# Designs tried in a protein design chat: VHH binders against Origin of replication complex subunit 2 (ORC2). Part 42

Target 1, 363 residues: Origin of replication complex subunit 2 (ORC2), of Arabidopsis thaliana (Mouse-ear cress) (q38899)
Amino acid sequence: MEDIENIEEDEYGFSRNYFLAKELGGASKRSAHKLSDIHIVDEQELRETASTIEMKHSKEISELMSDYKTMYSKWVFELRCGFGLLMYGFGSKKALVEDFASASLTDYSVVVINGYLPSVNLKQVLLALAELLSELLKCKRKSSGSLSKGQETFPSRSMDDILSFLHGPQSGDKDCFICVVVHNIDGPALRDPESQQTLARLSSCSHIRLVASIDHVNAPLLWDKKMVHKQFNWLWHHVPTFAPYNVEGVFFPLVLAQGSTAQTAKTAAIVLQSLTPNGQNVFKILAEYQLSHPDEDGMPTDDLYSASRERFFVSSQVTLNSHLTEFKDHELVKTKRNSDGQECLNIPLTSDAIRQLLLDLNQ
Short names: E, the ipSAE of ESMFold2; O, the ipSAE of OpenDDE; V2, 0.75 times the mean of E and O plus 0.25 times the DockQ between their complexes.

## First folded at step 20 (VHH; framework vhh_6fv0_2)

Design v05 (from t02 with V115Y; at its last look DockQ between E and O 0.47; V2 from the best seeds 0.57)
Fold by ESMFold2, look of step 20:
Structure v05 (fold): chain B 363 residues (1-363), chain A 126 residues (1-126)
Amino acid sequence: as target 1 above (363 residues)
Amino acid sequence: QVQLQESGGGLVQPGGSLRLSCAASGFTFSLYAMYWVRQAPEKGLEWVSTISTGGGVTYYKDSVKGRFTVSRDNAKNTLYLQMNSLKPEDAAQYYCARGEPGFYILTKAPSWMDYRGQGTQVTVSS
């Protein structure tokens, strides 16, 4: 056990130091070398290190989780005071936050949102919260005379109306809170500005308390000053778990591959740089079309052929199809049908990522 | 294609035990929180328990807490409800229900649950 514990402690210290070094010095250590090589090796090395840490340090990790349990009563107090709790740190925080909810939020209604999924229907979340609050308020209501019509008709109401109900006045000083747990508030289902604005408004509702986790170091860029200081009111809790992303990892390409726009564009640029110059130029035509036509479902293949032929990047449909096959093999493009039923090509990147990609290719 | 089939109901004496099961098919079971709900004659649908997607979080209605245990086996696509110390008030048609893929409510099944099974009858003799 001496040898195993010594090895486990060294690995634990190594992984903490590695993570801290990456956070503190990563941006300043960029060299003249290819960024994709550094990130690809670093990402794979990080995954392998995290797996070996769990296997070698399971006792120390279990003790760390037990230490977090001692803080649950303080976290409940912070929620009652109106703070949002934001959990960050290396490893999956899903089990920790779930244990907190099941152990310490038993007196409250709890709704869990899985932000690591590809999509979440936030209107359905708001409807569920409104129904739940309405039932809590009925429990506290005394028998009285006639009531006005139309109260509590949630399915036909706008999201603004539902949020206004959730932000309604407290009945004096009575406890009427619903706790909302968000796994990966920075996840792919929730990253869009509209979702973040809705979550910020939800967090500011008088009947709502929010607990969330993040995994992305750039997650705070999702929020402006009002969202942070007046709506979320975050208390930041560093809770490294070193746990694998077993559930989130089913959606691994979305959570792990949803890096910054610059990282996504650089990965695509490296793949494109391995292609012929004519192949790169064909892709640029598609990318520029998609940027200038954001309301369309992509570029019709016939239009891409015509534009590529006009610029002498292809001499035949066969040559174009060869390039398209390479793009599809590398997942750089997808096929869609537009409203007219024509086959169109779409780059599955945001407009910002496509712009960065074009800048990197034109260097 | 979504199928939920409850089984394990029957007649028991007060203080007895039953284990209900719910076989799921036609969807990726491990992605969904699951619920047990029940309906007694002349009563509305009543939430009994909730279990998270991985099975690590469970919640119960106060009247069954300590007597009922919900569990799941994601490898077998099966949800379970172990019912101990049964009372006459527990007599009802029991249903399993599938939650939403993107969120779930720990303390109540929503009225707009995606699917519920045919149910299985639990009768407690007096």
Scores: ipSAE 0.506, ipTM 0.769, lowest interface PAE 1.4, mean pLDDT 75
Fold by OpenDDE, look of step 20:
Structure v05 (fold): chain B 363 residues (1-363), chain A 126 residues (1-126)
Amino acid sequence: as target 1 above (363 residues)
Amino acid sequence: QVQLQESGGGLVQPGGSLRLSCAASGFTFSLYAMYWVRQAPEKGLEWVSTISTGGGVTYYKDSVKGRFTVSRDNAKNTLYLQMNSLKPEDAAQYYCARGEPGFYILTKAPSWMDYRGQGTQVTVSS
């Protein structure tokens, strides 16, 4: 009994020490230079320049990756034991996790979630998982000769019903699981409390195993004790790769880069393309309105709702608010009050940028 | 508008090779995992291969494993399927397909594939 408590303390201690070590990184000499003194370069130029930087220590990094490969069997075993794997450390872990999945998870159904994207449709993920699980269970029943007509049909398509289905009967088969790989579980698409709760519930399902990566020092703040210990059941793996964030970083604004109107439009297009078709259509309504009314403070929220409902893009105010929250979170829309005190929505882009954006969305 | 256009199909002898291409337009290609699926006469749609957004992860149906290779060029918005050692059982209409943004399935083509092309015919005959 004493040995199990010590392992938990050591794991907590290690994770805590990792984050503390990052915090205790010494008082870097505060540069006397004001942020205003920094020559801000174009974001595209900065990214292009950054892409030309040769990786230092390529040999050592290769050796490190080879060392990690020796741990793959252990990681599979941990998944079979019912643990979730949490990959942390400096550098992109995407390639490492992909290599692990390709090399060691070939006998399992694998679903990958790209949390570094601006948006992910978790409901569709859950539906896909439910379908996979249903198929897996059907195959097992056929092999065991058990005619039990399990509930083959998802009675409802609500998230709760799908999760309830996924929770399913606990099977004693340790090898009967679906692996869910989550790149950047702390990423923009997944960091909201609702998404985290959904993922935690998903992770608690007997036939689901999570392999997730984190890059933010404050990622543990996303979870309460119940989520960590009872739902995710994380094993922490320190796997610094020192690899650049070439994919994950595309969606983050560079602090030292001035975004051109064109770049901002491109970023907006990327975000919008990640949204549901209805979300895109709601945004298009707003964009068209703003182009038609350049002298106004924006589109009144009530008018957007009416227009969206009329076109069957939204069924309720709650649905619209969900889209608006997403737009606001990605800074695609700002709120301003007009002279009448009405809440108005505006897109913080130039008319030309909005036109270009609409062209890109209609292609 | 999202468009997928397959090409490279044709008639080959058993043991021959073909390279299929899929030109993508109307969306940010690099943000989506891509699928190859096929449909033989009087058969349902069958999953063939999945490739991740960056191309770092590739999965294949067991029957094509070691013979087929999926790849992508994100700069050219093009998906490829190199097919070697073709068998009569590989004869089908081949489609490239796009899934939902932000997630993909490695071991199956999702039933909800949003978009697929018109397909390209592969015939394997002596």
Scores: ipSAE 0.706, ipTM 0.873, lowest interface PAE 0.5, mean pLDDT 84
ESMFold2 (binder alone), look of step 20: mean pLDDT 79; pTM 0.818

Design v06 (from t02 with A109K; at its last look DockQ between E and O 0.51; V2 from the best seeds 0.00; counts 0 for: pae E 2.4 > 2)
Fold by ESMFold2, look of step 20:
Structure v06 (fold): chain B 363 residues (1-363), chain A 126 residues (1-126)
Amino acid sequence: as target 1 above (363 residues)
Amino acid sequence: QVQLQESGGGLVQPGGSLRLSCAASGFTFSLYAMYWVRQAPEKGLEWVSTISTGGGVTYYKDSVKGRFTVSRDNAKNTLYLQMNSLKPEDAAQYYCARGEPGFYILTKKPSWMDVRGQGTQVTVSS
């Protein structure tokens, strides 16, 4: 039916997310060159802006957080079964994951790694885990006397030796697990391949259970198939919080921009779902073309017409132009001219956002 | 320069209360888990409490659990310790300490603590 209120709500939501991303970090790509421009005054402004947005939906956010609390027992069960937990969604997940740890991981030793920082000393983390496990194993054993001498200090051991200790034999009669919480496993301190391989090996250790959060939609590109299926064994949990990134340091604008990109894809999906199936399919053709042709300035309008007509999504140029007008009115598509002077259509989203949009649209 | 300044100590009777403060400067306070530690005259440093970077997760030495409450205000760069039902065994010089910026242990005392302040004296006597 003709529900202008619904269209206005979707359009308003898209505009709000655009303004939020612009005000909180902008459209500038993250790079080492420009990171030096972030300073305490800018962070203060971003914190104030994010806090205001959070307050607009305070009741709904509180109910959402309460709903997540009902899932904690399931998450503990999944950890006990040997799965890793991977938390994703818009907003800082730090408070949620910390609440989960304090409320539901009380029977475990918990170590927290802050991946949103510029650096983390993973060898020191592994040393701390080894010492903690050694203490736990002694507490769970009756005095034997055979372990009073012969223990070697861990500080001189290689990381491989420490990981071998943490992966010691499973015991059916004991529950000696250490839970490792990684805030932003995709963060700047951890995103290099060596760190990710170390974390993957850590997660596969018999005495270790891993809970992590991500904010970058490209986080899965950090992992090969062995890491995902044999080592991390992730269960993916969508937990948007809409919480400000008050604690995630000088990288707050970059983290929000990744979440805002996913949020703009979800906003775009809502608008597209209000359109006809043929309109949605025309947009999908453009999206797929743009993903497969990253070197081009978008898709020529004539090519979109031909592809859409061959698939029976449009019967005429007038019908296509009607869809294109709707896309432009919602800022889903922009026009520009290529090097040949042809009018081309471009979706003003990153490739990652377009992939997420296509996934959400098929939901 | 990294600075930690403790205050709020004093003389109290057994069962009394004190609130300690730790003012932090020279570093990004919100990036660090923080600790309270204490030192009696004939003892080494003893860990008392841990608080996460956001303040939502706390951990305590068993002997003070239920009597002490750690908190922080990241906007004011200040760490607090509310000490209730004080016992003579709690008498010590109290220090705040900064942890590793990259990781911390929630359910056990940390392996490393950066103690920098002069401390604040807590005395418990009739």
Scores: ipSAE 0.289, ipTM 0.592, lowest interface PAE 2.4, mean pLDDT 74
Fold by OpenDDE, look of step 20:
Structure v06 (fold): chain B 363 residues (1-363), chain A 126 residues (1-126)
Amino acid sequence: as target 1 above (363 residues)
Amino acid sequence: QVQLQESGGGLVQPGGSLRLSCAASGFTFSLYAMYWVRQAPEKGLEWVSTISTGGGVTYYKDSVKGRFTVSRDNAKNTLYLQMNSLKPEDAAQYYCARGEPGFYILTKKPSWMDVRGQGTQVTVSS
């Protein structure tokens, strides 16, 4: 009984330490660099240049990969035990996870989800999984001689119905599962609460096992305690690869790339995503105000404070000023005095860009 | 318009080899997992092989394991299937098919996969 409590403390300790490290690391050296100081290069040129960067320490990386390969059997065992695998560490883990799948998951049906994409149709994923599961179960029934007739046809194509089907009867067969590989479960396509909830539900299905990667330090914030311990049941594997994000990075706006107004919005989104949740929320208030008042010079600072305080995003004027300084430093907000002499804040983006930005932030 | 064009089929003797190619156009090839499927006379569409977006992961039907090799050249937007030690049972119309951008199945062709070429005929006859 004592040993189970210690494992929970260590997992909690890691998450706590991660949060503490983030809090302690929260003296994020304010990048003294203004977005305006960024020499914007052509995106294509940047990508081409990045592609020519020779990997340093290739030998050591190869050795590291070889070491990881020795763990594959353990990972399979953990999956068989009903755990999800969460791969984290510096560098792209895509190749590692793919190598693992190809080498060790050949006896299982494997579905891969590319969470690093802007969007993923999870309903289609679930349908595919349901089909696979149906087939798997049919094959097992045939082998066991149980003529049970029921083509469990999906009664409805709703997400809930599909998930209900996937939860299916608990099979005592530890080897009867479908592996779902999720590249960047914290990626743009999957980071929204609805997607995460769907994935958590999926992971709780008896015949489903998840292998997922994360690249964001804040990825654990995507999950509540129930999700982590009861649904995903994550085993954390630290597997830094130091591999470039050649595939995943293609979908990230290059902050350093010269882009259209749309690019500016994307850049703004990236910056905002790097802010604290409260900082993001304060910005959202401002953005919403500006969209609602297109003919005004911006939101009065006092009004922003009041609104932010009412929503508990800021506790003091000093806190708000800290956010505003950050916004200004990144040129996300400009100040203008209105006709009454009040200082007003405005976002130097088009209304369409702001709308897009808000959509991106709400994801 | 999304296009897939298969080529490289033909008549071969048992034990012979063929290399099929699939030229892709109208979409970002490197973002999609690709599939080879085949249809023999009077049989349904059968999954043959899957290759991941980067080519790092390949899966094969058991009956073709060790004989067939799927590969891709993303720079050329081309999918390949090297078929060695061909058997009469391998005779079929072969199609390349595109997966969904957001997900793919390594071990099976999804039932809804509709993006495929015209196919190339493989005949195995003594």
Scores: ipSAE 0.601, ipTM 0.822, lowest interface PAE 0.5, mean pLDDT 83
ESMFold2 (binder alone), look of step 20: mean pLDDT 82; pTM 0.837

## First folded at step 21 (VHH; framework vhh_6fv0_2)

Design w01 (from v04 with V57I; at its last look DockQ between E and O 0.74; V2 from the best seeds 0.64)
Fold by ESMFold2, look of step 21:
Structure w01 (fold): chain B 363 residues (1-363), chain A 126 residues (1-126)
Amino acid sequence: as target 1 above (363 residues)
Amino acid sequence: QVQLQESGGGLVQPGGSLRLSCAASGFTFSLYAMYWVRQAPEKGLEWVSTISTGGGITYYKDSVKGRFTVSRDNAKNTLYLQMNSLKPEDAAQYYCARGEPGFYILTRAPSWMDVRGQGTQVTVSS
């Protein structure tokens, strides 16, 4: 009993330091230089503390993981009741949630969203869910006999119509659920208000059940009262794992938040290859400009728009701004104002790193 | 250039085993869920298995569950399919395919999957 309390107490202290470092690292990018050296030292201390905890409590951590597995039946029951499951706690929850899905959600159709990536196309997710539900409803209706319901196999292009299809009558087919697993619902691909509103609406659909993880203590700031109480219906599960962020950390430095380490050419290439081809091409225009203009403080945003539009990579300023937001959120691009007061975009890599990045993108 | 190259097929007797490989290049392999699909003569593509980006989640068509094991090595950009207890019904051209970055469907191959290789032939006969 006392050993269990000691593990939880150590985890609480560990979690508090982790979230404090994350909150400090999430401060304005313009103050990052002062915090950069502090953040480096704090990151090293946090990593050392995490390593010590793993070494000191290896047996207790293993028992804790086993205890989580005994909860899988309860989690399935909670999903069947219509609750969303929100997993939080120190350490990567990816392996735990994946084990839960593979072991206990075998009676569901499962779709996985990797929120730790730089971007996710939620419209394509919704279209895939609609297609999957349509197929499940056809099979279920043949098994249930004749049921007249009309055409539901071709959802319209609008998000509202897709979501209305996913929210079909609850009494019509209660056994036809799709479980959506979201790794890092607070991650860079999903943090914007529109994505969160879409996910909240998705979670309220009668045919949808949601399992998600978070790593930021400030994740609840993404949601208003309606989202939390009427749409997500979260049951909060504290599941500290102490597992390393081997995959998430490449794209989303969860422990460091705003690390002192800059993007490398290899890490940047991985992030960029997760974007749409048009987004990659917009970035390449900026990269090539920066290589050919080493004496400038970056490329004026208006010039990037003109070049991108001429090459048909964007159709509007809104589309360009969407790509730029993705680039800025992943620290692929910084903004500055030049001597003329124009907003300019800069890739914070050396010319050699940018050349290597372009080679990697063209392969 | 995106490339997927399947290998490891061959002729085996019923009950035998084969290990297929899929070498990937021209894209960041670790970002993509991967699929094995197969095509028997005069038939369409049939989904066989799904593996998550990190390899932690696997799923199989019912007819191969327990006999086939999908795995991946993200450091080597290689996808594998270990096929045991092979049946004549498993004879087909086997292909690997990649999904979308950012999300995947665990329980089936998506309609947008990307099949690019020539495949590798698996033949089951005495």
Scores: ipSAE 0.509, ipTM 0.775, lowest interface PAE 1.5, mean pLDDT 75
Fold by OpenDDE, look of step 21:
Structure w01 (fold): chain B 363 residues (1-363), chain A 126 residues (1-126)
Amino acid sequence: as target 1 above (363 residues)
Amino acid sequence: QVQLQESGGGLVQPGGSLRLSCAASGFTFSLYAMYWVRQAPEKGLEWVSTISTGGGITYYKDSVKGRFTVSRDNAKNTLYLQMNSLKPEDAAQYYCARGEPGFYILTRAPSWMDVRGQGTQVTVSS
């Protein structure tokens, strides 16, 4: 009994030490450069410049990737055994995980979650998974001669109901699972406790297997012991790639650096485009209001709710608040109280930037 | 306005090749996984292929594996489907479709494909 506790401490210790080492090693010279001094380069220019950067140690990296490829069969086996795979290490792991999925998970249904995005609709993910599982189970039943019970429709069900369905009867078939690949389970879209709990519950489903990557030092803090050991059941794989974070880095909230109005609008557009259509539409309402009322402190929250509800972009105050939280988290919206004491929402952009943003969103 | 426009369809003999293109506009193309789907006469919509945002993952329907190749050029906002060794069973209206930005399915098209084009007709006839 003592030996099992020690192994758990060592694995936790290793993960903790890894992240601590990353924290300690990063006495990165605080660049005295103010964020305001960051000339945000045009994306095209950035891409062009990035294309000219010769990758150092290309041979060694290739060899490393080849070595990782030899572990793919092991990873599949671990998934079959009911473990989740947690990929960690320096560099983007996106390409590695994608290669693994392409090479080794072709016999399974695979859903990919881009956690590095500012927003992910987990309900839609769950719906998709439920549909996939339903189909998978139907196919198995047909093969066994059992009468297909009616098409379960999921769109009107709650997240809890969908999760309950996904927990389904434990199938003795170790190969009957859906693989969920999560790029950056510690990403901005997934960092909130509710999202993590949802993912943990999902991972505990008998027909679900998670393959996830992490990049943040504090990623383990997202999970309690139950989540780690009972729900996610992580096997930790150290897989440094040294690959640049070309995709993941694009979504770092570029602090509205005092960039050109155009750049700020573009950045905002990128963030907004990553939101749900309803989220985008709610923002558009706010943006249009602000443009129409430049002398006001912003749009009253109640008015936004009314307008959003009338247009069927939100069904409840809770839904609106969720969108507002996203907007606030990305500094797309600020709150101010007007003279009447009402909470008002404003976009901290110039009218010209907002106009440009709306143009970009309507494209 | 979000728009997808398919092209490259046509009449081809069995064993022939076609290259379909899908031009995307009105959204950040690189943020979305893309799907090819097709609909044959009197059949439902069927998934053909999925490609990840960066193109690193490509999945195919079993019936088209080894014959079809999906690719994308994010700089050109264009999705491609190279179709080789075409069979009569491949005859269909082909559509490119956009999924959700936050997630995508590799082994099927989602039921709620957000945006799809008008399609391009592929006819395979001797």
Scores: ipSAE 0.701, ipTM 0.880, lowest interface PAE 0.5, mean pLDDT 84
ESMFold2 (binder alone), look of step 21: mean pLDDT 81; pTM 0.831

